VH-VL binders against Uncharacterized protein y4mC. Designs and how they scored, part 28

Target 1, 209 residues: Uncharacterized protein y4mC, of Sinorhizobium fredii (p55562)
Amino acid sequence: EDLSSQQQWPGTPLSRVEALAVLQTLNANLLSNASATLTLDRWCEAHRLAPPGSKIVAKHVQGHDKPANVHIRKLLHVGPNEPIVYRHVRLACGDRILSEADNWYVPARLTAEMNEVLNTTDISFGRAVRSLNFTRTNLTARLLWSPLPEGWDMSAELPVSSSGPLIPPPFLLEHHAVLKLQDGTPFSAVVESYTNNVLDFPAPLLYPQ
Short names: E, the ipSAE of ESMFold2; O, the ipSAE of OpenDDE; V2, 0.75 times the mean of E and O plus 0.25 times the DockQ between their complexes.

## First folded at step 12 (VH-VL; framework fv_teclistamab)

Design g4 (from d5 with light chain N31D; at its last look DockQ between E and O 0.69; V2 from the best seeds 0.00; counts 0 for: pae E 2.4 > 2)
Fold by ESMFold2, look of step 12:
Structure g4 (fold): chain C 209 residues (1-209), chain A 124 residues (1-124), chain B 108 residues (1-108)
Amino acid sequence: as target 1 above (209 residues)
Amino acid sequence: QLQLQESGPGLVKPSETLSLTCTVSGGSISNRDYYWGWIRQPPGKGLEWIGSIYYSGDTYYNPSLKSRVTISVDTSKNQFSLKLSSVTAADTAVYYCARGYRLFDWASYYFDYWGQGTLVTVSS
Amino acid sequence: SYVLTQPPSVSVAPGQTARITCGGNNIGDKDVHWYQQPPGQAPVVVVYDDSERPSGIPERFSGSNSGNTATLTISRVEAGDEAVYYCQVWDSSSDHVVFGGGTKLTVL
């Protein structure tokens, strides 16, 4: 929520087009992979969001437990008595929080080792369960902020350059998904929210020919 | 305790813009779990959702009103606002602001706290 | 857009059970929320996610949802339950909130 810590891009139509292109590149990469953590590892390295060799680390967030509701139980194909665990982590690259992830998962569908690690460490959900080789069914994906107005790619009026920098809001993308075992059995419902730190690098260099 | 309070002019002339503000107290508007909503109720009629806004500025609008409505948020004042342009007598209603809770997705979206409502009359 | 249909009124004797219906095409595939609006007051949610009850709402209030009909059931109706009741869903085809037309519960 520290808007002044963001790498500042110029407040120009070109910067807004670049921001949209970069956001949609990240969006497509996230949607095409089962693991958000792996995608963010590559994003962090490619955009140098942390010192070389840095990998995504997680921090388990306490104090706001969100019990599963009937809808989540339906998505996970479980009845009212099946234990469901809620887990909230922040995923960081160096000092930059890139995303917040909320998981509602069925412990009975994980190994004892996976549950132990999830219960006792800050590990990201995706790393803890990586050996399941799970698949991902994407339910929704939405920009929480668009750098350009509706119709920008048509006859809509485009913004004029401003004297100030582009200021993205705190959260830019939101995804909802269900993670499934190889046999198609759902084991986790996930919400992933991506922060403006995903753009915290210099605007792409584009020079006229 | 969380409270929502609508404020703004109670009388608006036809063709002008209706403008209301909802002030949130006892809680923060900057919360990942909530889209903040405007709902209206014409005299003797039912509830009509106008739209909802996230603190990032992301909005959803009732399709029948979308061309005339703007909802905005000011996180520094813990407020969100409604503007409805080109009003007619049909826009006379009690206007409510409300906190909309969303656990996972939009299927679970419902309004768990409501303001007391403010009557806006459109008359010349 | 998606349409929710409620009867305009339901009358019930004190101590009896009131059932207020909310009709919609395949509404059983949606999560239904219910609001109570006493005269001159703002609505208050009494059931959410088909059958969940907020803290402070009596166990006499319950909900069900299957097929084309969701139902709010109020057991052992009291005079204080007299209000207008609205059902509400999210319509994913047009991304908006839909309310039913409201049902006035009269306790005779």
Scores: ipSAE 0.547, ipTM 0.823, lowest interface PAE 2.4, mean pLDDT 90
Fold by OpenDDE, look of step 12:
Structure g4 (fold): chain C 209 residues (1-209), chain A 124 residues (1-124), chain B 108 residues (1-108)
Amino acid sequence: as target 1 above (209 residues)
Amino acid sequence: QLQLQESGPGLVKPSETLSLTCTVSGGSISNRDYYWGWIRQPPGKGLEWIGSIYYSGDTYYNPSLKSRVTISVDTSKNQFSLKLSSVTAADTAVYYCARGYRLFDWASYYFDYWGQGTLVTVSS
Amino acid sequence: SYVLTQPPSVSVAPGQTARITCGGNNIGDKDVHWYQQPPGQAPVVVVYDDSERPSGIPERFSGSNSGNTATLTISRVEAGDEAVYYCQVWDSSSDHVVFGGGTKLTVL
């Protein structure tokens, strides 16, 4: 019973609250786990965004390179000449792209096998390096889209109900993080952008009290 | 090639609202790699950042101007706009729109493309 | 608020090397960017991320950053290099783009 059809959320105050609640739940889950891929696996299943048994599939995006800047090199504790590899992937749940991720990683701090699979397959970064039992340090977490205005829970003016659906932008969340080996050595910097497809399921039905 | 062009009234009366629009051509505003900014320069003086906006509507403002500044984006028109309320003579400046590039976090945020700027004079 | 300090002016003879400094507390921990603004024109980035050059910018332009001082170096200065140069950073403590006051480079 997967929900493959595109879903729209009503443009009502209640729906906006629901959207915010759901989005913040996802945000919390992503920030509390080392692997975004695994978190999205659970999200995909829980919201039936793909057929039962489906897993997140990574798709390597070709054609663009983002060389590491000095900030990334500082984060990774490497000098100007240490090789850093950039990798761009999209994480798909069925036919829905749930996120795009940029990884900058130090190949010398990975195994030869890990480097091989990262260079030759579409495997997600998290899965490729899973055996490292790495930790994740979140640097920034941005809510790029808020269904409700700042201060909505206090005295801010709330939007009126509209006849049309909510229209979220393409990306809703952005996370920046550093992945570290068990000894604390950083080996990857990651930028994750989460698409509006994470909300592509029927809006929850809540009834007035 | 990417081009940015400022447009709007060159003259605004004191206490009114300054309104400018930046039209982007040769590239899409809806790109996750860029923030779009406004910078101003009073005659004979230095550069001052006003604010920046992401295509999603996420904004950052100069704290000194925050209470008077509103930046918005219209992805359908590939434009973003600036509103500065309660203007005074001190707001007379050349106003630039610019594309901000941010690769990771904010440490490396800089402006790689600029409009030609438009002079806005505040006078009664 | 975070402040960037530049000398108001620097003069150099053609063919010589100009050095423009940008001072800031622990600026070495930040990424510094430099803009060139010729008279009556919009600024153009000439160095970003402390020492990187955009495509089209001559190798004569270089940057360094350590401690409390970032430096833009322009070797073999030409008449066309006469402009006002600005340093810029992002201040994470206030989520603020900060520009220096600008340095007028005069080619004698």
Scores: ipSAE 0.517, ipTM 0.836, lowest interface PAE 1.2, mean pLDDT 93
ESMFold2 (binder alone), look of step 12: mean pLDDT 94; pTM 0.958

Design g5 (from d5 with heavy chain N31E; at its last look DockQ between E and O 0.74; V2 from the best seeds 0.00; counts 0 for: pae E 2.5 > 2)
Fold by OpenDDE, look of step 12:
Structure g5 (fold): chain C 209 residues (1-209), chain A 124 residues (1-124), chain B 108 residues (1-108)
Amino acid sequence: as target 1 above (209 residues)
Amino acid sequence: QLQLQESGPGLVKPSETLSLTCTVSGGSISERDYYWGWIRQPPGKGLEWIGSIYYSGDTYYNPSLKSRVTISVDTSKNQFSLKLSSVTAADTAVYYCARGYRLFDWASYYFDYWGQGTLVTVSS
Amino acid sequence: SYVLTQPPSVSVAPGQTARITCGGNNIGDKNVHWYQQPPGQAPVVVVYDDSERPSGIPERFSGSNSGNTATLTISRVEAGDEAVYYCQVWDSSSDHVVFGGGTKLTVL
């Protein structure tokens, strides 16, 4: 059963709290797992964002290159001349793009097979390098959009219900991380942006007690 | 090609609020890689960053101006705006809006496109 | 607060090489960007991320950054290079865009 047709969230204070709660739940799950792809698989299933049995599909985005800057090279413990590959993908759940990811990785620290699939297929980075049993070090995690104002849990004035439906911006979360081999060697820097499609399911129905 | 254009009153009285709008054309303000900024330059002096805004509303302000500055964004109009309250003669400057390119966290953040700038004079 | 220090002015003869420095505490750990501002015009980025050049910027413009000093180098200086040059960084400790004071390059 696909609930994708019911995507609008009301602009009520309750709905805003719900949206924040859901978004923070996703955020927590993403930060607790090494693979964003697998986390999104579960998210898609749990919220019926695609037909049953659907998995996240990566789509390689062709276009502009983002060369590694000095900071990325430092993060990856490589010198100025070490090759670094940039890869841009979108992660889709059915017809919904749930995230976009930028990967900077050191091909010399991957297997030949991994490099081959990364160069020739749309496989997600996490899946391509899964056999490395890599760890993820999260550097930053930002909520780009908040349904409620800062200080809402204290004395801040809350939006009124008459404000209309919630209109989330295109991107809601942004994560920056480094992926490391089992020996601690970094091999990839990643930026992940999560779209408003992660909330594209019916707002929870909670009734006053 | 991307273009930015500042608009607003060129004269503001002391204690009033300076208001400017930057209109972006040739590209969308709603992209992942950019924080849109305001920079000012007093006559004969250097550049001073005022603040930057993401299309989602996330903002960063110069600490020296934070209490007086509000930057907002209107994605529907492809615009972002600056409000500077309680102005004095010290706020007389050419005001630039600019697109800031951000790469991987904030390790790299620079302004790759600028408006022509607009002079705002604070005078009685 | 993080501070970038530039010399107020640098003079160079046509055809020679100009070097403009930007000093900052451990600036080598940051990405430094350089802007050229001709008189009466808006700034234009000429070097970003220490040593990268935007499309359209001549190879005569180059940058380096190490230790406490970043340097913009302009080789084979032309009359058209006369401008004020600013270095800029992002200071992550204060979430602040920081500009240098600017260096006026005079072509003699």
Scores: ipSAE 0.439, ipTM 0.817, lowest interface PAE 1.7, mean pLDDT 93
Fold by ESMFold2, look of step 12:
Structure g5 (fold): chain C 209 residues (1-209), chain A 124 residues (1-124), chain B 108 residues (1-108)
Amino acid sequence: as target 1 above (209 residues)
Amino acid sequence: QLQLQESGPGLVKPSETLSLTCTVSGGSISERDYYWGWIRQPPGKGLEWIGSIYYSGDTYYNPSLKSRVTISVDTSKNQFSLKLSSVTAADTAVYYCARGYRLFDWASYYFDYWGQGTLVTVSS
Amino acid sequence: SYVLTQPPSVSVAPGQTARITCGGNNIGDKNVHWYQQPPGQAPVVVVYDDSERPSGIPERFSGSNSGNTATLTISRVEAGDEAVYYCQVWDSSSDHVVFGGGTKLTVL
């Protein structure tokens, strides 16, 4: 691939602190908003990840079904025979895929129009069901990659500088949530996985005065 | 076909570091839904999970071993590795590497493919 | 931490049904996975998510989980089913995998 499509951060302790700070800023923004799509719109604009005015575009991923398991059915308050649909969507800003979302949802809890657009378009799940005024219960949020070791904030031991660039893995952050109707009825279990493209901008220039 | 193969020394002296590598072939370690695990079994005893790693480097460790264990991954070699420091005779076991599948969250985490295992003996 | 209790052994005549139990506090709220380990071999998953069967595992293997007990059921037991069987869960309170102590199934 063309390396000009992904910004290279130096492999220094400072860059690792910056990467952690930026990643946790995104994490906090995502957790404080019911809509990951709106948060990513703002992130994309603020970090110029696409031309100005670009909005998150969903790309429906076809082909492989992941049937709900017993735990997902319990989270959705449904029995073994209730139909559950799996939907996999990539969220992109311009040409940069920023996240992948996996939804297991109960079609019977959506309107016929919502099910039609989910079945026939690439729309993101959250946009398709926006008129439900749903709430979000966050179950977990986890860094899949930490630029700094556990306990870094209470020790002087930081990684040594590398002669090569910092190479974030493909996925950096993972969220699990349940989406609920206004009356508290759950209708979707979602996993949101955020790619290294969320850091695809130049490292912050942080210098002592 | 997917194959997992453990490799490393079969004999380790007390107080030294046990070091094993799992080589994955017929599949990729860099797959979204898998955490790669190390499990051990002392002769005649049950299974004990040591830890699991995602190809990004995210790790989980058995709390009883956490102070002595490091699991790492090398995606360019399609390998993940175990280091267990300060070993004693109690660390004598067959060591397995395994692929762990996780759907949605950890409630569904189970090991769907196992290596053949390698015996590591700790003795002077 | 979370404890899974299995009987150390179960004996069954060929053609009969074996039931191997895995006890744990509120284990019905967890997903239970079962492994078969023939003598001298690596474990093989035979049931996952309480009752799901991997491709290639005979229909004779089934699982259930409710209350404080999960059960692996092997109907029409054959001599080749003789092995040690382990149950396994994830303990979310301490973020680790827990195995039961194992049950040796003897076909007599």
Scores: ipSAE 0.531, ipTM 0.828, lowest interface PAE 2.5, mean pLDDT 90
ESMFold2 (binder alone), look of step 12: mean pLDDT 95; pTM 0.962

Design g6 (from d5 with heavy chain N31H; at its last look DockQ between E and O 0.81; V2 from the best seeds 0.67)
Fold by OpenDDE, look of step 12:
Structure g6 (fold): chain C 209 residues (1-209), chain A 124 residues (1-124), chain B 108 residues (1-108)
Amino acid sequence: as target 1 above (209 residues)
Amino acid sequence: QLQLQESGPGLVKPSETLSLTCTVSGGSISHRDYYWGWIRQPPGKGLEWIGSIYYSGDTYYNPSLKSRVTISVDTSKNQFSLKLSSVTAADTAVYYCARGYRLFDWASYYFDYWGQGTLVTVSS
Amino acid sequence: SYVLTQPPSVSVAPGQTARITCGGNNIGDKNVHWYQQPPGQAPVVVVYDDSERPSGIPERFSGSNSGNTATLTISRVEAGDEAVYYCQVWDSSSDHVVFGGGTKLTVL
């Protein structure tokens, strides 16, 4: 019963409300859990975005390096000469990329085994460092796309029903966070961008319409 | 190579709306690392940030101008635009469009590519 | 509102070192960016994130930031360095890009 085809949401006021509700639900779940990977595992399953039993698979993106800047070093409580590794991955649910993540981490604060797996495999960062029982401090969370205008719940002008589908942009959410060891020591800064594929399931049917 | 070019009327009457468009070439506006901005400079004075926009439509505005400013983006045309309503002589300036780069968060937000700027004069 | 303060002008002889300051409350906790604007031209970033240089910017340009003062240093100043220089930060309390007033560098 998994969904393998691209889904489109109708351009109706109801659909826009539904889209906002779904996005905010995902947003809340992501912000409430330390691991985005595990949250997306559940999301993928719940919305049947891949065959049953599927898990999120990370895909390492090669090419562009983003060296840590002074701000990232400050966040991680390291000096100018402490090695920091940049890692870019895409998290896939089946054939759907659900997110892209930039991760800056301090290898000296990880185990040798963790560093090895991060350097040699496509494992997601969250999975690689799971045994640390790390905590996540969310710095910012943005809804990059809003199906409804600001103030829609009060007196703002609501969009009229369109004959066409909703056309969300490629990215819908962006989170910035710092991951910390159990003793509070930061070891990673993370930027996560969540794609419109998180909505790639049939729009909910609510009655009356 | 990335290029930005401002376009629009160089003369606007008081109380009317200033409208400018920035056309981006040599690169896509639809990129997760960039917030596209408008900056203005009155003759003989310093730089003032007007606002920035993400390709998804997410916007940030200068609080002093927010009530009069609208920035929009057209990804299909690889353009973003500025509207400034109720203009006065104080709005006379060279207007620049620029690409804003952000590595992690806004602490490192700076403008790495600029248009040549366009002078807009407010006069009756 | 957050304010950045720059001296209106700095003069230096060719071959000497110019230092342009940017003052702000706890500016050392922020990332400071610097722009060079030659007469009649658009600004160009010369230093970002306090001390980083974009590709193509000479090593003569350097930056530092601590306490309440950021500094742009231009060593071995050339006639071509004559321009107005602006510092810039992001103010997280107001989600605002803030520019300094600019410093006119004159090469004597």
Scores: ipSAE 0.625, ipTM 0.870, lowest interface PAE 1.0, mean pLDDT 94
Fold by ESMFold2, look of step 12:
Formats: structure tokens, C-alpha cells, sequence
Structure g6 (fold): chain C 209 residues (1-209), chain A 124 residues (1-124), chain B 108 residues (1-108)
């Protein structure tokens, strides 16, 4: 069966330029918007990654616990005995997982209602804690894969065309952030990883103008 | 059990390119938590990090070697590779491949599994 | 260009406590990882993130980090602990793994 077919872009220099431009457009949209979920809603609709009207659905992933370490505890301003919970969520549009979010959060800094919802449902972390009116400090944003080599925009050697398609690896973009209460108290450290499904549409059709 | 095995020529002529491959068995190189590293140790000397690669191709290099180093990954073969160009006698060392675990960010980056190492000698 | 400084050697009698230092400017702001390399063998991580111990490493291995000094402490030293020990950090200013020069632990 056809369980995971992805649209294939030609393995040409033009396709690589297009892929980089599209990927950096997503990156800029994510960095410039208040909500990753809202950005992904728009991305999914604009690129027809699912039937019209589809919305991002969160899916809680269990069984792969990643305990907080001393570094995460320093980021969250907590000691060695403070309970920290790890939560892994996938954000999907239709059957396409567009991103994965890893949260390490301090339950004592959330309301009992928020903790109940996080423990019993698949809700995305950001939606569950929205009423905190939290702020977000973006730490890093990095391409995990670039379709073009460093220096491509100057005299660097460009890849030659291949007979095979351009095949993006499973993860393309990674963001790190800390979520803070209005008084500046950190309560969650998050990693957001964006999958190659964000490019799962036909290569742009370009015509000279 | 996860195993890492370095392979490649043990003797390389000056000015040529040193080329090594690390084969990962008992686990997948395509794992979101790991950057795969190359570390070398000249005889009687300390450890020097060469660089690390994610299975997507994202790479970090030692600034002192960056102009001569290429690290690549082939996920279909569960392998990653090192090329070091324009070698001299100073590049004679035991070369290790290693799995680097990164929890949240790079502050928590350390090598939890190492290959046995392979001696590469640069001589005429 | 971040530099980690280790003493070249430390000697200790069996049953005593060895302390191996790793010096660096504001190293207390970094997370320090420690490796044991027995003669002729590949390194093995014995402490990570300043004070965490991997599964299978005896509890007599411990670490601390503050100010300009990180310390690996090995209590009740045994002959089998004889090795070279390396500290390691990530230097975020240059995106670089930095190792110390290594400390040879000799068990007298």
C-alpha cells in the first residue's frame, strides 16, 4: 500500500533553490508569529497538505520519556527535587505530521485544571496553558538540512543535477524556546522539530515574467 | 547492543585525503536525539573533536579543521564518514567515531558510545 | 578558543580519594562531561552534565562544577581506575566541543 508517499521534486539546482526558499519562508513565518499552531494551520491550507478546512490536530506521544537533566533544571530555575514532566506532542494536518514538540515543564507552576488536561488529553501544550498569558523567549532556530551548500549565494560550487529526486530528510528545522509566566518565571523548555512533510507538495511551477 | 566500527585505510600519503567510514549496528543512525561524531587522538596526546553530524546532514566542525574537513551521512547504509584533505604527519592519530547524545541543546552534548578506534598513519 | 586546563597527572594510594580538576573561565556556567580512557582503550563517559552518572558507573565516581573549576571525584580508588581522564564542554561562542588536555591517574 501507499502509506507514506511524498511528492518528489526534481534533483536539480533549481529545485534546490526552490526548496530552500520555501523552507526559509516557513522558518520566517514561525519566528514572526505568536502561534506555531496557527502558522501550521495556514501552511497546511495554503499548500493543500490535507482536504480544505482541515486544522492542526495534536497527538500525544507516550512511552519515550526523556527526564530533565541539570541543564534543563537550570533553564527552569528549579532545584534537583522539583518535579518536571516531559511531554511529547506531534502536530498533524490530516495524516501528515508537520512537527514534533518536546516540552519539559514544571507542574507546580500550572493550575490544577491545566495539569489535568495535559495528563488526560492530547491537547497541544501551548493551547493547554494559553490562559497563563505566557511569554516566549526564542533561543535558537536552525536548519537541520539545507538543500544548497554553504556559500551557494556566492561562488560556492553548486550540486549538479541528479537522475533521482530531491529527497529531504525526516527533520528540516529545529527551534528552541523557554516559556515564561508574566512575571518572568520560566515554566517550560521546548524543542520544536519540523518534518519534511512541510514540503510535501509539488515543486513550484515557475514561468519567466 | 549498539556498536560503532571505524573502517578505512590505515596508511595515507601526505597531501592526500584521509577517508574513514563508521558503520553503526545494533541501532539506527536515523534517530532524532543523536549527533554522530569523529574524535581523534595523536599518539601520546589528548582527544581532539573533529566534528559531528545529524542524520539530516546538519554538521558542526572544529573551527581549527573546518577548511579541510567534510563529514557526511548515508542513512541507507547506516553509516557516516569523515574526509580530511591535504593531510600531513600532524594528522597521524587514532580516529574514533562516537554517538553523541543531545538532550535539549548543545550544553548537554556528550559521547555515550565510542568505536574502538583506528590508527591512521600519514607517511610516505 | 575556550580552554580547559587539567593537571597532567595525579597519584593516589589505593582506597584513597582522587580529585581531578578541570579549570576554565566561568566553567560553572557550562555543563561538564568526564571520560575515562584506560590504556589502549576507547574513552568511556563516567560523569555527564556536571554530576550525573551513566548506568553501570560505580557510585564512587562523582562530579561537581562551580566558579572556574569542575572536579571529578573518585572515592575508594582501585587499581582498575588507573586511566587518563578528560573533561569536556560545549563552547557556544564557536559551536565547538572542547576537551581538556587529560589527567593521568596513577594508582600507587
Amino acid sequence: as target 1 above (209 residues)
Amino acid sequence: QLQLQESGPGLVKPSETLSLTCTVSGGSISHRDYYWGWIRQPPGKGLEWIGSIYYSGDTYYNPSLKSRVTISVDTSKNQFSLKLSSVTAADTAVYYCARGYRLFDWASYYFDYWGQGTLVTVSS
Amino acid sequence: SYVLTQPPSVSVAPGQTARITCGGNNIGDKNVHWYQQPPGQAPVVVVYDDSERPSGIPERFSGSNSGNTATLTISRVEAGDEAVYYCQVWDSSSDHVVFGGGTKLTVL
Scores: ipSAE 0.627, ipTM 0.846, lowest interface PAE 1.8, mean pLDDT 90
ESMFold2 (binder alone), look of step 12: mean pLDDT 95; pTM 0.961

Design g7 (from d5 with heavy chain Y110G F111M Y113V; at its last look DockQ between E and O 0.48; V2 from the best seeds 0.00; counts 0 for: pae E 3.8 > 2)
Fold by OpenDDE, look of step 12:
Structure g7 (fold): chain C 209 residues (1-209), chain A 124 residues (1-124), chain B 108 residues (1-108)
Amino acid sequence: as target 1 above (209 residues)
Amino acid sequence: QLQLQESGPGLVKPSETLSLTCTVSGGSISNRDYYWGWIRQPPGKGLEWIGSIYYSGDTYYNPSLKSRVTISVDTSKNQFSLKLSSVTAADTAVYYCARGYRLFDWASYGMDVWGQGTLVTVSS
Amino acid sequence: SYVLTQPPSVSVAPGQTARITCGGNNIGDKNVHWYQQPPGQAPVVVVYDDSERPSGIPERFSGSNSGNTATLTISRVEAGDEAVYYCQVWDSSSDHVVFGGGTKLTVL
């Protein structure tokens, strides 16, 4: 899958600040909501990343498995023999893949209907288990790409303006979380990687430049 | 099959900068499931982690070396590099590059692929 | 800083079982990885995530981890098992890869 951005942000100090601001806004929104899918719905609409009325569409990625490791089992409070299912999906806004998500979940802690839907459809995990009214515990959140160097707000040397565009890596954010039932029982561990397509809109125009 | 190979000068003078490159073959360095690390081993001593880097450029450093260490990645060349400044005789070691599996934000599966290592001697 | 403690050496006769310990504060809450390093060679993972074996590693190698001690167990030890073994964890509080001091396994 091509994860390259169609829109290019200029390689100016202002643009870098804008990019950081936008990324941190997205980061904050993702961390403050239980469902990444719903957050991305709003993001997609707000930045016109797809035609009006478009929603995030999940695509179940087939062909590989990531067995749960001991850490995931610890997170989920299950023993070595409890079945854990791995599911990999890509979340698309129109033609743009905005994120990839890995879910490890305990099917025994879901309803039969949820398991059926997860096994047979491309539905996003968040949507499939929405009726659980689950809570999300964020474990880690990393900004994989910083448009500005560490300490830019203090004494660090700032990058000079260049004639070329910003070149972000394929993934810009990565979140790790545990989803819990209303009673606090964990039922899923999730890794979410957010692509550079989240910035695939025209750079904000701020004056003066 | 993924392979890692260290390259660089085997001799560095004191106070200079040690520079090594790890070339990855048989797979892409731009994989979200892995991080790439440098480990060194002084003669007759144990393993010491220097630092690691994600393909995006996100780095982790040993605090004892952080002020002198720079790890970088070049996805276009499928390489990542190590720079260690202000070297002394204490920096004489076999330097390994390695791949770590990164299921979560930690070394979940350890370092599963190693280079053969390259000896770097600090001497006048 | 997080510290892993290994005995400097362990000796066993061929055919017997070797146990190499790795001590660390609440190490049972971490994922422990074990590396085998034969003389003059690069380390190789023999156990990861406390008790998992990579492909190609004999079943003679096993790992456990609980409380403050992780243990690498090598049953039916062979001459070829003579090496230095290192335990390793990731300390999430400091984002630090931590190695033990290594244990030299001698096959008598």
Scores: ipSAE 0.414, ipTM 0.789, lowest interface PAE 1.9, mean pLDDT 92
Fold by ESMFold2, look of step 12:
Structure g7 (fold): chain C 209 residues (1-209), chain A 124 residues (1-124), chain B 108 residues (1-108)
Amino acid sequence: as target 1 above (209 residues)
Amino acid sequence: QLQLQESGPGLVKPSETLSLTCTVSGGSISNRDYYWGWIRQPPGKGLEWIGSIYYSGDTYYNPSLKSRVTISVDTSKNQFSLKLSSVTAADTAVYYCARGYRLFDWASYGMDVWGQGTLVTVSS
Amino acid sequence: SYVLTQPPSVSVAPGQTARITCGGNNIGDKNVHWYQQPPGQAPVVVVYDDSERPSGIPERFSGSNSGNTATLTISRVEAGDEAVYYCQVWDSSSDHVVFGGGTKLTVL
């Protein structure tokens, strides 16, 4: 995978607390902002994940399509015969892929020009359809990896320090949302998945006072 | 091409723990699109889902078996495992491991790749 | 607990159409998957998400799902189609995978 090059954090309880705090900071930033791309631009700059001034670059990923199922069709208020298009985009800061977005959208609810741009370019979905002034309904926001156990903040037994580094899995956060036209009609179901590259910086140096 | 292979003892004594390992080859177990599941089939009977695990360690269990089952994953070995405690003759079955396609919701494509299965006999 | 009901067996002449049903309360609201299990072999998915066919599965295999019944249809049945067929869903009430009891397809 393209995610193998990282600065590794110590395998200690402190590093796990730091990882959780950093992940939930990113999660809160993503949920409190309309634009994931803007949030990732800021994240990349703040954590020096690429040369100064770098912006998020989108890349359309072809192949391995993920067909819509009855759940997605219900989210989009369409029947079994309505055409649904799947589109997969990676968002990168420099050489680091920070997230992947999967969209299932209803082409009939977009303009002909939007469909042309989506079919022929690498543009991110949100940017292609920005003129719709769509709204976003967040459905779920989950850590795919929990650095600390449930109940860690009260009395749960914390993980034992290890001699090896903390090894985050390839994907850490997953958000599900539905994009809606101004009249409330859904037109895209989206899944945004955030990679372990969001932690590709040195562990915070936390010194007791 | 992705392949799944079950391994473990074929004979287990009553009241002991049945322990199986599934080895994933031709692909990574650390894949966000998939869950990794265990299904069993008693001789001459139908399929019964035991449980599934996501590579992060999140588990989902058949409620009828939940008190006796533990599923775990070792991403460094590209493996996941099943432990079923306090076995009886009723636990004699062919045990399959399988890949469940997630489509970012639970069990959307069901189990799209299956292992060959391994017979486990519970006998004194 | 959610129950899927399949007929125990279906017999059909070669070249004809076999229809295997899977009954469940409001099954049309669920994603239904179908597996073929030849004797002594592991199951293989032949239809997923009600009506989608995996790459490599013949076009003779198709599925539908509406109301309380999902149906696997095998057109132009061949002797090699003899197997047990299982339907499967996710039951959100109990958070578990549910299989039907299986239908043995016999080609006469």
Scores: ipSAE 0.342, ipTM 0.730, lowest interface PAE 3.8, mean pLDDT 88
ESMFold2 (binder alone), look of step 12: mean pLDDT 94; pTM 0.951

